VHH binders against Rho GTPase-activating protein gacA (gacA). Designs and how they scored, part 32

Target 1, 338 residues: Rho GTPase-activating protein gacA (gacA), of Dictyostelium discoideum (Social amoeba) (q54y72)
Amino acid sequence: MGSSSSKSSSSVTVASSIDYKAKPTIDELGTSNYSGGLEVSKNLLDFNLGEKPCPLKSVVQDQFTISNSSKTKLKFHFEPLQPKEFQLSFSPTSGSLDKGKSKTIKVKLMVNQKINTNHKVVLRVEGGASHFLTVKIRCETGVFGVDPNTLEHVEDEGFRVPYILALMKRSLIDNGGLQQEGIFRLAGEQTEIKRLKEAMNRNDFTSSTDINTVASLIKIWYRELPTPILNSIPTEKIFYSTDIDECVQSAKNLPEPQKSLLDWLMHLLLMVSSFSDVNKMTAQNLAIVVAPNLYDVSSSNPMEGLVLSQKCVQFLHNVLSHKVAVHKRESVAYEVLS
Below, E stands for the ipSAE of ESMFold2; O stands for the ipSAE of OpenDDE; V2 stands for 0.75 times the mean of E and O plus 0.25 times the DockQ between their complexes.

## First folded at step 21 (VHH; framework vhh_7z1x_3)

Design n2 (from n1 with F110Y; at its last look DockQ between E and O 0.51; V2 from the best seeds 0.00; counts 0 for: pae E 4.1 > 2)
Fold by OpenDDE, look of step 21:
Structure n2 (fold): chain B 338 residues (1-338), chain A 123 residues (1-123)
Amino acid sequence: as target 1 above (338 residues)
Amino acid sequence: QVQLVETGGGLVQPGGSLRLSCTASGFTFSSYWMNWVRQAPGKGLEWLSSISGSGGSTYYADSVKGRFTISRDNAKNTLYLQMNSLQPDDTAVYFCARGEIRSSGWFYYYEYWGQGTQVTVSS
């Protein structure tokens, strides 16, 4: 009577490779004659005078060039800005540009109050694609938008990270953020985000019960880094890395502090994903909502931007999936030994 | 405050049609790309479609191309998804999400999501 030991083949549910088959491929995008658009010489207006904060109540100036690469005359205008904290003006504010012609736009900024912000400006083109410019203003030292190396660091679960990240994580966890449905997907309230961000910049933050706001602030912190952490990885590696092992290796090869910052974040996301039955935030869902905050590319083509963002999501998903898999194996091994 | 509210979900038979709406408030609707994303039971989020602020550019996932149509009415601050030839595999919670662009150019992330609307395709 031979006891046939039924080897329960633990079907390792291969995390379904998000077929990011976003067509068109980058190769296909190169052929699409997005022929008709206004070109902008720079999309980032940085008014920081090097390492010095932007001066208050003084006019600082910058300029950039717009060019008409279309076959027709283009009309453009800057959307009116009514910020309370600063005055921003473009000259000319509107105009027309003939085919093949270029125009210099003068930019004037006067900051009325201490603020750290990336302000979005919209350049509208009649009959064409609109452009988005970012105005970077840093008037004070804070914990956002600064070199991470300048911040106080702590050891958080084996990772050396800025103290503010550790505080936010603790606040999120202590207030039930790991079990919160849609955590990191659902945005916090804008007024509360602003309030807490200011408090953090003043080192007055301890905790918040608004877990969605705290989660948003974590994403914002990474997004506002002077250099996004994944930009330390060659674009080709992010784009062409379909293999999980390659992605993991690329993540491991990050320089400091980017490596520690990514590892810390991956650990937090791993914790969140472990409650996916409750919070509905799988590794894939988390990658979708978090990855684009870790990477930045300059594309004038909206579709190219979309594809690149998806590749970034895939990259992070692969890294996170690997961590989840490893963690599961370790947990099972512990249970078998325990 | 930015708000997105999806409506129009429900039960539909295979081969049927449904039109989803997403009403936006708290921001200049026409200035942002809008997106539809769905989550089927036990599956991850799936991007379906995107539309430019002006509505002049639309993009679709292969899974819904030819069946779904994204549109918008900027005067009403409303995003639409016309879904035709619905299949059981289209059963999901459907979300609208505002597209965000990074400072350096076109790079998309979603900061604002609706609560979603349930679509069930069943005989």
Scores: ipSAE 0.387, ipTM 0.744, lowest interface PAE 1.2, mean pLDDT 85
Fold by ESMFold2, look of step 21:
Structure n2 (fold): chain B 338 residues (1-338), chain A 123 residues (1-123)
Amino acid sequence: as target 1 above (338 residues)
Amino acid sequence: QVQLVETGGGLVQPGGSLRLSCTASGFTFSSYWMNWVRQAPGKGLEWLSSISGSGGSTYYADSVKGRFTISRDNAKNTLYLQMNSLQPDDTAVYFCARGEIRSSGWFYYYEYWGQGTQVTVSS
């Protein structure tokens, strides 16, 4: 690519003021030192298991190549971060890569207990971009991290959705969630999130008074989908459209089940925002905390990732704001007729 | 339990300065990017600044660049925001948020937030 750039400025990335038609520049994504560099052959490590469960206490392997397409020698290392649930190693774990050279990285994974997760690993590159690698681990069946079409569905307020979503929504509402200050912004306690998620995966969930944990798990449910629901929308419509009607139309053009899943969620967020005088969660606030759970994209550096996540926020805010406007019009019409 | 607590807000005249603090507990503070976000009256949330776990990388929204400085003291588990040249438009509740990264790459979301601290810039 041949774009010109400057180190001395950066663009503002604010959800309410983001120009969704503008394409990222080096100024918006950092200094010129973040352009070019090391390429990876794949960012997803699934250990060639496909849909098979990851075996426990057994080593599985994957590999990928790194290539230096820059004009200088690059040093690399994998940032050490080892969860206690599994052991993960890279061979080599560090080294140097002369210009034009490639190197195969072998990856070994041993999972010590049943988990379903997409774990991040950071490949640090001195003088170049850093990469996140996703380690996909699926050791159990359940309602999280699975194809939604495999789940039991119910009718919930005109939407056909997985039963677990209807249960979480009912639990949230029945326990005063719509009036909870900071709902969807404030997280549940991590050990309670894990405990309740495991119960849901075992079909042992009916309700919980822990509003913030249930709200967190609704977001986690969407975040852990094998394909995030907004990833089915063309990239240009997410990152570069500023027209609210085009965003709404893009959402309506989603294939099933993504369309029903999005519509159900937007209806829930509409309900939450209608109590914003109490819970303090406006449509804009909700878009900020929810949208990044609905889209996933690999970025070469932290600032690029922040810009892209904020573009996704603006897209969802446009869709949600449209639903709020329609609801307001319908509410006014009903009041006039009554 | 992850906990973030903001302090240091208050009333200040235009052109004045404030330093906000965010005390973190319940996680390894130095392992996470940290962020400042604000909400002005009647407005949505606005991202202001981000800092890497080590403190070696910092990023700012254009609206505050040159006036605000993010920093951290990992020994004290504390995040800071030095705010200079404050104007009435800076009036807001200021939140610190732990930076979460999606599994597929540098794609941020904010799961853990503080309660916020009020900053009011008025003559």
Scores: ipSAE 0.314, ipTM 0.721, lowest interface PAE 4.1, mean pLDDT 81
ESMFold2 (binder alone), look of step 21: mean pLDDT 83; pTM 0.842

Design n3 (from y3 with F110Y; at its last fold request DockQ between E and O 0.38; V2 from the best seeds 0.00; counts 0 for: pae E 3.8 > 2)
Fold by ESMFold2, look of step 21:
Structure n3 (fold): chain B 338 residues (1-338), chain A 123 residues (1-123)
Amino acid sequence: as target 1 above (338 residues)
Amino acid sequence: QVQLVETGGGLVQPGGSLRLSCTASGFTFSSYWMNWVRQAPGKGLEWLSSISGSGGSTYYADSVKGRFTISRDNAKNTLYLQMNSLQPDDTAVYFCARGETRSSGWFYYYEYWGQGTQVTVSS
């Protein structure tokens, strides 16, 4: 959806001119060569709408002034432009300016799709040198460290999750991740993790052959959530419950989106554990390396912290073991009926 | 690149001793808690011991307390596990792992692991 639009061709600036003999002279931004005339108070309109959240379909505004420092009346107009990715307007679009006078130009921008661009606008001046403005637009949505409800969701094998998780899972599976020895235990290389994470935040990720980096980034995605998903469970249910059925019930009682995020993850880990003869990652191994990414608690001393982290591991192992047991019962029923 | 390499495994008779080493590179070794974890045949990973960055604090699982001693030499970037009174159920692949803590303080997770060294206790 929004990520696909970053590859769409956009319309180039179209000059509407009748007199091709009077082609304007256009200097690069920060370079001009004219004897005087119309001045602009700023030649850069910076609409850095931030990395999170991107305010699509919202109007933002700026303004600048134009001044006539020449001895004659000047006529001006902004060349028409209507890119598909955003709407940009100037008010007034054209006019005249007597010697020594100034005029405020109001600028409105509405971004329709995710975009990171420097767009040039041409201000034509009759009988003088043309000016250009650079309109810098950055409107990209990061996918790490944000409220998951702000992200695009898809259905992935019956679970509604942020699209980035579905992409990372597909990448793992398509590149042999389920058979990778030590998957989720072995970390990706630090600089590669950073590089790929930045690509995901720019909506530039579709797949990677670097299995361990993608597996690391799935764990990092959960670890960087504003509220870790297991923190929504009462602490006594995590630390004092040893019964598998109680752990499963606590997981079922999670609010959305935490419940769907946990269920999706447990299904992925179930698939990984199904190949444990090859990848060496049993349900227990997966719980050890994954669970601490899903919970955070302040502890007053190192031994308490170690005990609490192990209790979190046991909780996740109980939930995952239940899914393994259910999967086995369903598989046996299928074989009997076929 | 963070790298951890275990050495010192091998075959030993019941009641014997071994000393495992883990050589670390690619990070400031003294700044991190270090851990030993093992995987026995047919079982999952089992945490054994942790040591603070300075070496001043050590912690052990009940299954190895009194028999195993964790230590470190920060000048050599090396973690050690002295294993005494070994029994057949100590047979496992032994891993060292760098300890990470969450921003809230003393809540641990493991991100960087070695490839492991085999310890076999058999007559």
Scores: ipSAE 0.373, ipTM 0.750, lowest interface PAE 3.0, mean pLDDT 80
Fold by OpenDDE, fold request of step 22:
Parts: C-alpha cells; structure tokens; sequence
Structure n3 (fold): chain B 338 residues (1-338), chain A 123 residues (1-123)
C-alpha cells in the first residue's frame, strides 16, 4: 500500500495581470472634440542637456510639438528674441496648423558665453492664447545630465553605479524613505530640489532628511540623462511586449551602463515595494511614477503620447513584478530551509 | 512651490453624484495638462482622466467614461471632476496630478501629486 505523497504544487498565484484594457487606445482617443487652441508638448527646453554644461559656440538642438486642438485653422509665430549671450532659433518661426494637426518645432541654441539662465520665449497664436516656453541654459559642470561613464562609480549592493546614486539611495533609506507613504509619488519642494541638486553638482552632498526631495532627484537624474536608459531597447519591444518574460529579457539585454543603472533602480524599487503596506507604493504605483523618467519618445499628438507613456509604464511594471515574484519565492525558500 | 490640493470627497450613496476639486498653486496652471488618478483599497493607482492646458482636449478611462467629466477653470486655478452614477467600486482616494512632458514630442510623466481626497460610495 504505497502512500502516494501528493506533492501539493503550491500554485504561486502569479500576481494578477493588471488589466490595462481600461486604458484608452490610440484609436479611441481620436474623437476628442479639440475646442481649446494650440497645445504645446513641453514648455521647458533644455536641449537634452539636463545639468550637463552647455557647450560654448556649439549648436545644440531640441524640439517640441505643437498641436491644434481648436475647431479652426490656427496661425502661430515666435516672437523674435535676440539675446547677446546666445542665439536661439525656431524652425519654423511661424506657420499655420489645420484643425487636429500637429507640427514639430525644431529649436537651435548656440551659447556664446558662459551663462546660467532660464530665458522665456513667447509663442503667439493669432486669435488665441500665447504660450510661454522656458529655455534652460546651464554652463556649469555637475552630476546631472551628463554621460554616466564620466562619473565616479562605486559598487552598491552588487551594482556598479555612479556614486551620487548610491549616496541618494543611502540617504533615502537611512532617513526612513522605504516606509514613507507616497515615496517617489510625492515630490520634494522645488526650492529644496534645486538646492540639493546644486550641492550634488558641487560634490557637496552627503545626506538629506528630505526623503521626497531625494526621491525626486533620483527620478530627475534618470530623466536628465543624455539618453534615457530604456531608449536602448527597441521601441517595438517596449510598446508591444505584453508578456512579462519578454519584458524581462529585453531588460536583461540592455548594454552597459544602462543595464546596471536599470538593475540598481529595480532593486531600489523592489525594496520600496516590499513596504507597500505602509508606504502605499506597490510595484504598479512605482512603475507609474518612475517609468516615464526612463524613456523618451516623440509623438505627433497628445493622445498618442499618453498611450505611449502608459505602455512604458506597463513595460517597467512587468519587469518589476517579475523581480518581486522572484524575491518572494526566494524568501519563502529560505524560510523553509531555516 | 507647486501645490495641488484635492477637495470635495465624502460619503455618497450608490447612484449619487459628487464633484471633486483640485486647487493648484505655484505654477502657471493653464500651461499644464492635468489628470485625475484614483487608488482603491488594496489596488494600485488607476488613471481616470486627463485634460489639456486649455481645456480643449479631454480623455477618459473606459471605467469612468460617460459617468465622469473632467473640467478646469484656469482663472481659478482649479481642476474639477464631476462624478455621476457612483458605484461602490468607485470608492477610492482620488488624486490630481500635473502632467509633465519629457520628450521632444508628446510624452507624459507625473511629477506633482496632491494628497488626495477620499470618496466612499456606500448604502
């Protein structure tokens, strides 16, 4: 009478696939009655430099998209700007947009002398509201917006990352950031963000008790990279990968330093998510607030941009969810063996 | 300092209506897309609706389409969410979030969030 030990296969309930079906599809978003005027995709032009010093006497480029959300054709023009310190040009400088159409505006900047400024540019719309754009110029060196390979690196929990990231992480953790409700969701104060960012750029940062500011600065650091880390992944894989394994594989195939930067971040987010009962930041919530800082893609219209952002969130969520699942399995295994 | 403050939450019966407000300060309100996001108990954040800076463009999640209406008063720096035909499943903390654009085109991320307002739908 052989006692067939029924191996109860503990079906690890795979975390419920977030039903993203409730998100607007590109096709569904098309019917919005654009009644309001000219829309601008961004009002800050930083030329993808972040805090990287703007090269002198060299042309740097940026672009943004304008969209006509009104019922009629709109005419626009940029007010002429002739600062002494730099040359700024918009292409086109003027034009018209039909109803529902979008146009990419190319921006060229050449800085003639060392300057740190936020210069305001005015986009005029005939018969409509004017838009104000900010041109950010920074000619100082720092740890933001620079090639990560140029920064001092350290080993942080098995990941080779810039020292500043390790410092921020340590500061966040040491000051109770892992248990803070809304961590990475709630922003720091702008003045404090600026102050700490400047300190970091001067290599004067050690720690801060303002954990929301530190968390914001981590996001900002990734966002201000010359090339977002996920841009090394083919766009098709980011937008169309629905399978967790595909997303994970794509993340694993990242080149250095992007791979290490992502892995380090995923580890941090894993730690944060482990306290989700307290901090209310699940893997999904973290993906929502962090993922769009890791990727950049141009879109021709606002609706598409929204959808693309959501796809990016889905991608990161899948990667992070996988890590959470693996970690849970490992933890259970250790408990059984102990 | 950028601030977003949600108000208008409360207890409502099924089938009832509620209007949420989000008061913005510390930035040019009309220059930014604004969003409503909610978090139900034990669930993640759920995007509900977005509105352009001018108010000319609005988008809705399928879960709230036809029931919720997003609007804004730029003169008052206030975002609104009119919620009709409320159901128990609509019980959540509702957040307003400022939409940020990162890319050279249209690509959104959220940097600034309110503290949220509690909406409870119960008999």
Amino acid sequence: as target 1 above (338 residues)
Amino acid sequence: QVQLVETGGGLVQPGGSLRLSCTASGFTFSSYWMNWVRQAPGKGLEWLSSISGSGGSTYYADSVKGRFTISRDNAKNTLYLQMNSLQPDDTAVYFCARGETRSSGWFYYYEYWGQGTQVTVSS
Scores: ipSAE 0.662, ipTM 0.870, lowest interface PAE 0.9, mean pLDDT 86
ESMFold2 (binder alone), look of step 21: mean pLDDT 84; pTM 0.861
OpenDDE, look of step 21: ipSAE 0.364; ipTM 0.732
ESMFold2, fold request of step 22: ipSAE 0.220, 0.287, 0.118; ipTM 0.648, 0.699, 0.527
ESMFold2 (binder alone), fold request of step 22: mean pLDDT 84, 84, 84; pTM 0.858, 0.857, 0.863
OpenDDE, fold request of step 22: ipSAE 0.570, 0.630; ipTM 0.828, 0.861

Design n4 (from y3 with S57Y; at its last look DockQ between E and O 0.36; V2 from the best seeds 0.00; counts 0 for: pae E 3.1 > 2, grease 25.2 > 24.2)
Fold by OpenDDE, look of step 21:
Structure n4 (fold): chain B 338 residues (1-338), chain A 123 residues (1-123)
Amino acid sequence: as target 1 above (338 residues)
Amino acid sequence: QVQLVETGGGLVQPGGSLRLSCTASGFTFSSYWMNWVRQAPGKGLEWLSSISGSGGYTYYADSVKGRFTISRDNAKNTLYLQMNSLQPDDTAVYFCARGETRSSGWFYYFEYWGQGTQVTVSS
């Protein structure tokens, strides 16, 4: 009487914890310009004067317009900024805007030290939604926020990528980052992020034991690309693609260097997810924390922004899930053949 | 440095209530959307709720709608999650996360997370 050991195939039910179906569609969100009634003509202040570095100790100027589309008078103010590296001023710094009126805001920047940064500025509206502006400053050549094609590339596990990515990956792996609980979820220390980023820009980075900082810098590198990777995919495909195969095909159809950059990242995330029992970072968890760094869509509605972010997460999750599934099949096949 | 510290987790019976707190430091708390996310054993991260900087806007996942209430006290730099009618399926580590936006507008992502607080719902 041979006891047939029924190998219970533990179907790893990828519990999609995010019910993407229950979320309002963009159409359901309606055109409610919940902009708190203040509209900003531009959210990016680029002081790079084109491809030239921002001059040091010189005042550069820009301007944008704010408009009140609300039914009432709005009060606004810019939050004070006290960076050491530069002086940034808005004129007026505060004020009121009547219904249907617009006001030009003058911006002055003076950079005191060589820095490459995307600085966030908060425009507060009394009783309304806050607006975020980005001040882009590039004073030196670096590896962040630049065209990837301008960087030195290496071959890393079959992917041609900027050398700095390969270095960060190596540093992450060598210091036990793959087994670190909450890797890519937990943020690095801000001071250390800044320090390492500067070192990287100077080509002085070799390795760091602060694995969360290194992981953060990988996300930051992708986020600070002139064009986010997934923006090369039509928004409609990201938004409406629910099928894994469609998502995978869209990823495969990316132009270079976006394709190689995404593939490299997916491989790294695959490696991380393989240790999910220890690090608690499943493919889904990784998609949640990484995907928003790969995509950028302008929305004046916070809820719309959330929905778009979730669709982006779903897209990346589908791509990563496919890779995980393929890898598992291959590993099982090798075990059976060995 | 941005810090988020969750507290208030514990063991509760089914049908019970619990209030979680998240204390924020290292940034202007009122300037950011705040979020609650949970991770149940063997499951992925699940978004639960979001609240605007001023507290004027709140959003909930369907799984917790009508049972959970997000709130904040900006004077205390504290985020809250009131959880009522707790069920065994609510057993998870609960995280608070700061909401981030991109420069081009509202594209919502989480950069900063707390360490989490364990909530166990069991008879």
Scores: ipSAE 0.290, ipTM 0.694, lowest interface PAE 1.6, mean pLDDT 84
Fold by ESMFold2, look of step 21:
Structure n4 (fold): chain B 338 residues (1-338), chain A 123 residues (1-123)
Amino acid sequence: as target 1 above (338 residues)
Amino acid sequence: QVQLVETGGGLVQPGGSLRLSCTASGFTFSSYWMNWVRQAPGKGLEWLSSISGSGGYTYYADSVKGRFTISRDNAKNTLYLQMNSLQPDDTAVYFCARGETRSSGWFYYFEYWGQGTQVTVSS
């Protein structure tokens, strides 16, 4: 996917006049050396290591190290944020770091109300690239952001899945979702997504006529899983296999519940793609908009992320295309035998 | 409240040029990578180009390198695609899309898309 042809972003005489606020080129992200700067020891702050819900109104702590591998003193600060649902602080919040030095950042979190969310924090570096940190907060069971094995399961068209997924699919189909142009590509309105998600977490959802919001929430459900379903597949098989048979075998070798969750989703996407003449969502389109929700890897730069996302899309497209091909053969065999 | 609206599509002869615009609202435009993606009749979505929030970095698919130029005007919250040397196989619906990351780090994907603008290249 990502190929660079721009000369304006990296021409001419770069080493003597490096703009540390400029993002690197794709060549600098691919096989080229990435110049040093401020490094962080981890990008994910998963309080309680995901083993149990984050306690309410109690301080939990973590820490990480920042290191300056550049040739100059760096100034840093964490962008301030004051969400009402929790208090998050970094000590120190800002400062300077001399060449070759490291500093421990202490992190404190106090959650004021039950939430399940991933919160993004921005570490700004004056004269360098910004860093993103994720704070994972899980304070309640709900149906989003929890281990799917803790959820009520039902049989849906031969797949055993959490009831909330079956309910979202029923809502989608009953309200004309399969014929909706741009389904899964067009996002629901942000406020409505939040409202329905909260209702689902309270078990207060039955149906919605808002097709794009429900489709968004299916993707969000997969995206917020504690472990994305494709992360059980070896990284090299996700990113470097272009052989359809290898991709299909990797998907078949998934343990439960990941296999059933993937198979259920592939069947839903198969149904959507069968109406692509109306909804304009081919198997390729669906892979593009869905695949990034099924796999996650930490990367410190956006261009590596683009390349990895393209590889994940290709993997899912191979799996989905196989399902489409099998379905067509089964449909033809049924007509021939009947 | 995130909105992306494409304009500037239309009918153009082979070899011609066209400039697409995408007006953004409901978010801090300058903080996001922006992208152009197209869908030709009977084909899947094809990523074409990406541009950084500041505009300092650009990337192009091989199919459009040297013919298309991505740019942005952060004061106007507008993304542009200048399309030159257009050929019939450039006929497609063209979408702008906001670059997204997963909550645990950079894993680049597109959640917010415009409704698209039709470009038809025909003699």
Scores: ipSAE 0.383, ipTM 0.761, lowest interface PAE 3.1, mean pLDDT 81
ESMFold2 (binder alone), look of step 21: mean pLDDT 84; pTM 0.861

Design n5 (from n1 with N35H S50G; at its last look DockQ between E and O 0.29; V2 from the best seeds 0.00; counts 0 for: pae E 3.6 > 2)
Fold by OpenDDE, look of step 21:
Structure n5 (fold): chain B 338 residues (1-338), chain A 123 residues (1-123)
Amino acid sequence: as target 1 above (338 residues)
Amino acid sequence: QVQLVETGGGLVQPGGSLRLSCTASGFTFSSYWMHWVRQAPGKGLEWLSGISGSGGSTYYADSVKGRFTISRDNAKNTLYLQMNSLQPDDTAVYFCARGEIRSSGWFYYFEYWGQGTQVTVSS
């Protein structure tokens, strides 16, 4: 009577990979002359005077060039900006550019209040693609938008990270954030985000019951880094790494402090994903909502931008999936030994 | 405050059609790309479609191409998804999301989502 040990093949439900095959492929996009016809010489306006904060109530100037590479005359205008914290002007604010011609745009900034921000400016082209410029302003020392090496660090569950990250994580966990449906997907309230961000910059943050706001602030913190953490990985590795092991290796090869910052975040996301039955945030879902905050790449094509964001998501998903798999194996092993 | 509210979900038979709506408030609707994303039971989020602020550009996932149509009415601050030839595999919660763009150019992240609307395709 031979006891046929039915090997229960635990079908590892391969988490349905985001179909990153959405057309157009990156290869197809490379051929699309979506040259919105207007070229911008730079898309980042950095008004930081080196390592010094942007001066208050003083006019700082910059310039860049726009060029018409299209076959026709282009009309352009900058969307009006009404910030409270600063005055920003473009000269000319609007105009036309003939085929093959270039125009210098003068930029003036006057900051009225201490602020750290990456302000988005929209350059509209009639009949063409809009361009986005970033105005980088750093007027104060805070915990957001600064070099992480300048911040106080603590050891949080084996990771050396800025103290503010540890505080936010603790606040999120203590207030039931791990079990919250849609955590990291659902945005916090904008006024509360602003308030807490300011408090954090003043080192006056302890905890908040608004877990979605805290989760948003974690994403914002990473997004506002002077250099996104995944930008330390070669673009080719982000784009073409389809293998989980390659992605994991790329993550492991990050320099400090990017490595520690990523590892800490991956651990937090692992914790969140462990409650996916309740919070509905799987590793894939978390990658979708978090990964684009960790990476930044310039594209003049909207669809290319989307594809790039998806590749970034895939990369992070692979890294996170690996961590989840390892954690599950370890947990099972512990149960068997226990 | 940015708000997105999906409506129009329900039960439909295979081969049927449904039109989803997403009403936006708290921001200049026409200035942002809008997207539809779904989550089927036991599966992850799936991007379906995106539309430019002006509505002049639309993109689709292969899974829905030819069956779904994204559109918008900027005067009404409303995003639409016309779904035709629905299949059981289209059963999911459907979300609208605002497309955020990073400062360096076209690079998307989704910070604002609706609560979703349930679509069930069953005989």
Scores: ipSAE 0.465, ipTM 0.782, lowest interface PAE 1.1, mean pLDDT 85
Fold by ESMFold2, look of step 21:
Structure n5 (fold): chain B 338 residues (1-338), chain A 123 residues (1-123)
Amino acid sequence: as target 1 above (338 residues)
Amino acid sequence: QVQLVETGGGLVQPGGSLRLSCTASGFTFSSYWMHWVRQAPGKGLEWLSGISGSGGSTYYADSVKGRFTISRDNAKNTLYLQMNSLQPDDTAVYFCARGEIRSSGWFYYFEYWGQGTQVTVSS
């Protein structure tokens, strides 16, 4: 809202003790997500099962960006609640942000006991409406959000990958996933995604007929890696190369396990694209929905984030298109010989 | 369950206008950036426009800037795209998508998409 007309004005509300068990008042709800010219890159800080190892009494970190899209300087302050089950801090906890500027907020969490909870934090904005941030705390370990080298690997169609990936691919294929319209584009239900992810983290998953949920979880697995697999490629090769051969060579030069993880995924996407007449997912469509799960970089503003996302899509599209072209040539040769 | 449903497509003559709607359910609509993306026949997806959760910030691809206007009504959980001065090369399936953000910042991706609505511009 920061590009036009007056924001709501009011005197600074003196920060008072917040009862984290009390229901918000009508006034709190009415101002919690009201626009004040400051935008946050995310309203959910999800310390979920797969983001990072979350051992008890150790610090786990996340971050987000605040941006001032208004024409005036804004001041902010976080009012976190500190229950005995965990400690939560923001850095910086308060400050100001000039017009058109962004700031990275680092979040540190230390959990004192295994828990699954949603905790609300108030971000106060002087001269604008406050925000609620939801901190989802899940202190469990599993197969999501961990260093892939710590996982058991198996052979799957010539690729060495964590067992959970092979199991998810098997589930997709056995349940008709290659023929599913919009596979990887259409998301599974959030409740089912959570249920299956928890089962996978407990080693309780075998298969599911819910194709879109399993496809979502493959993307989530890559998205939640401590270091996304494409982050090992020099930034210039991701963002400024339009040459397909350069993109292919950069992918070939990945170290393990990133190379095997990428190659496995590209082979799965090749299989999906081979059924694009039915599932409607061409190489370009797959690149758009998959690529942003493979790369992550802190952006200083929302428009820069959009541009970076599009460059990552182009990189993956080039790699995938090359595999499609090679497969097509090999398929023609097979027809001639058979 | 997150659902996005596009409506408002149809046949229009060159120079005409259409307004697309996307009704959202299963999530707190005002907390998310929303986007419009289209796919012309035989072509890939093309991002068109995005709008912040509050509606205070809007962005447009150069191909549609000045002709298309994105807006939202958070009370109705509805995203809009007003399309003016439509031309035959605007013919496409139009999707709305919920903007998702990586844990380290603003790196946008789209997890939830509608089924799309067809827009056809021809004489």
Scores: ipSAE 0.309, ipTM 0.702, lowest interface PAE 3.6, mean pLDDT 80
ESMFold2 (binder alone), look of step 21: mean pLDDT 84; pTM 0.855

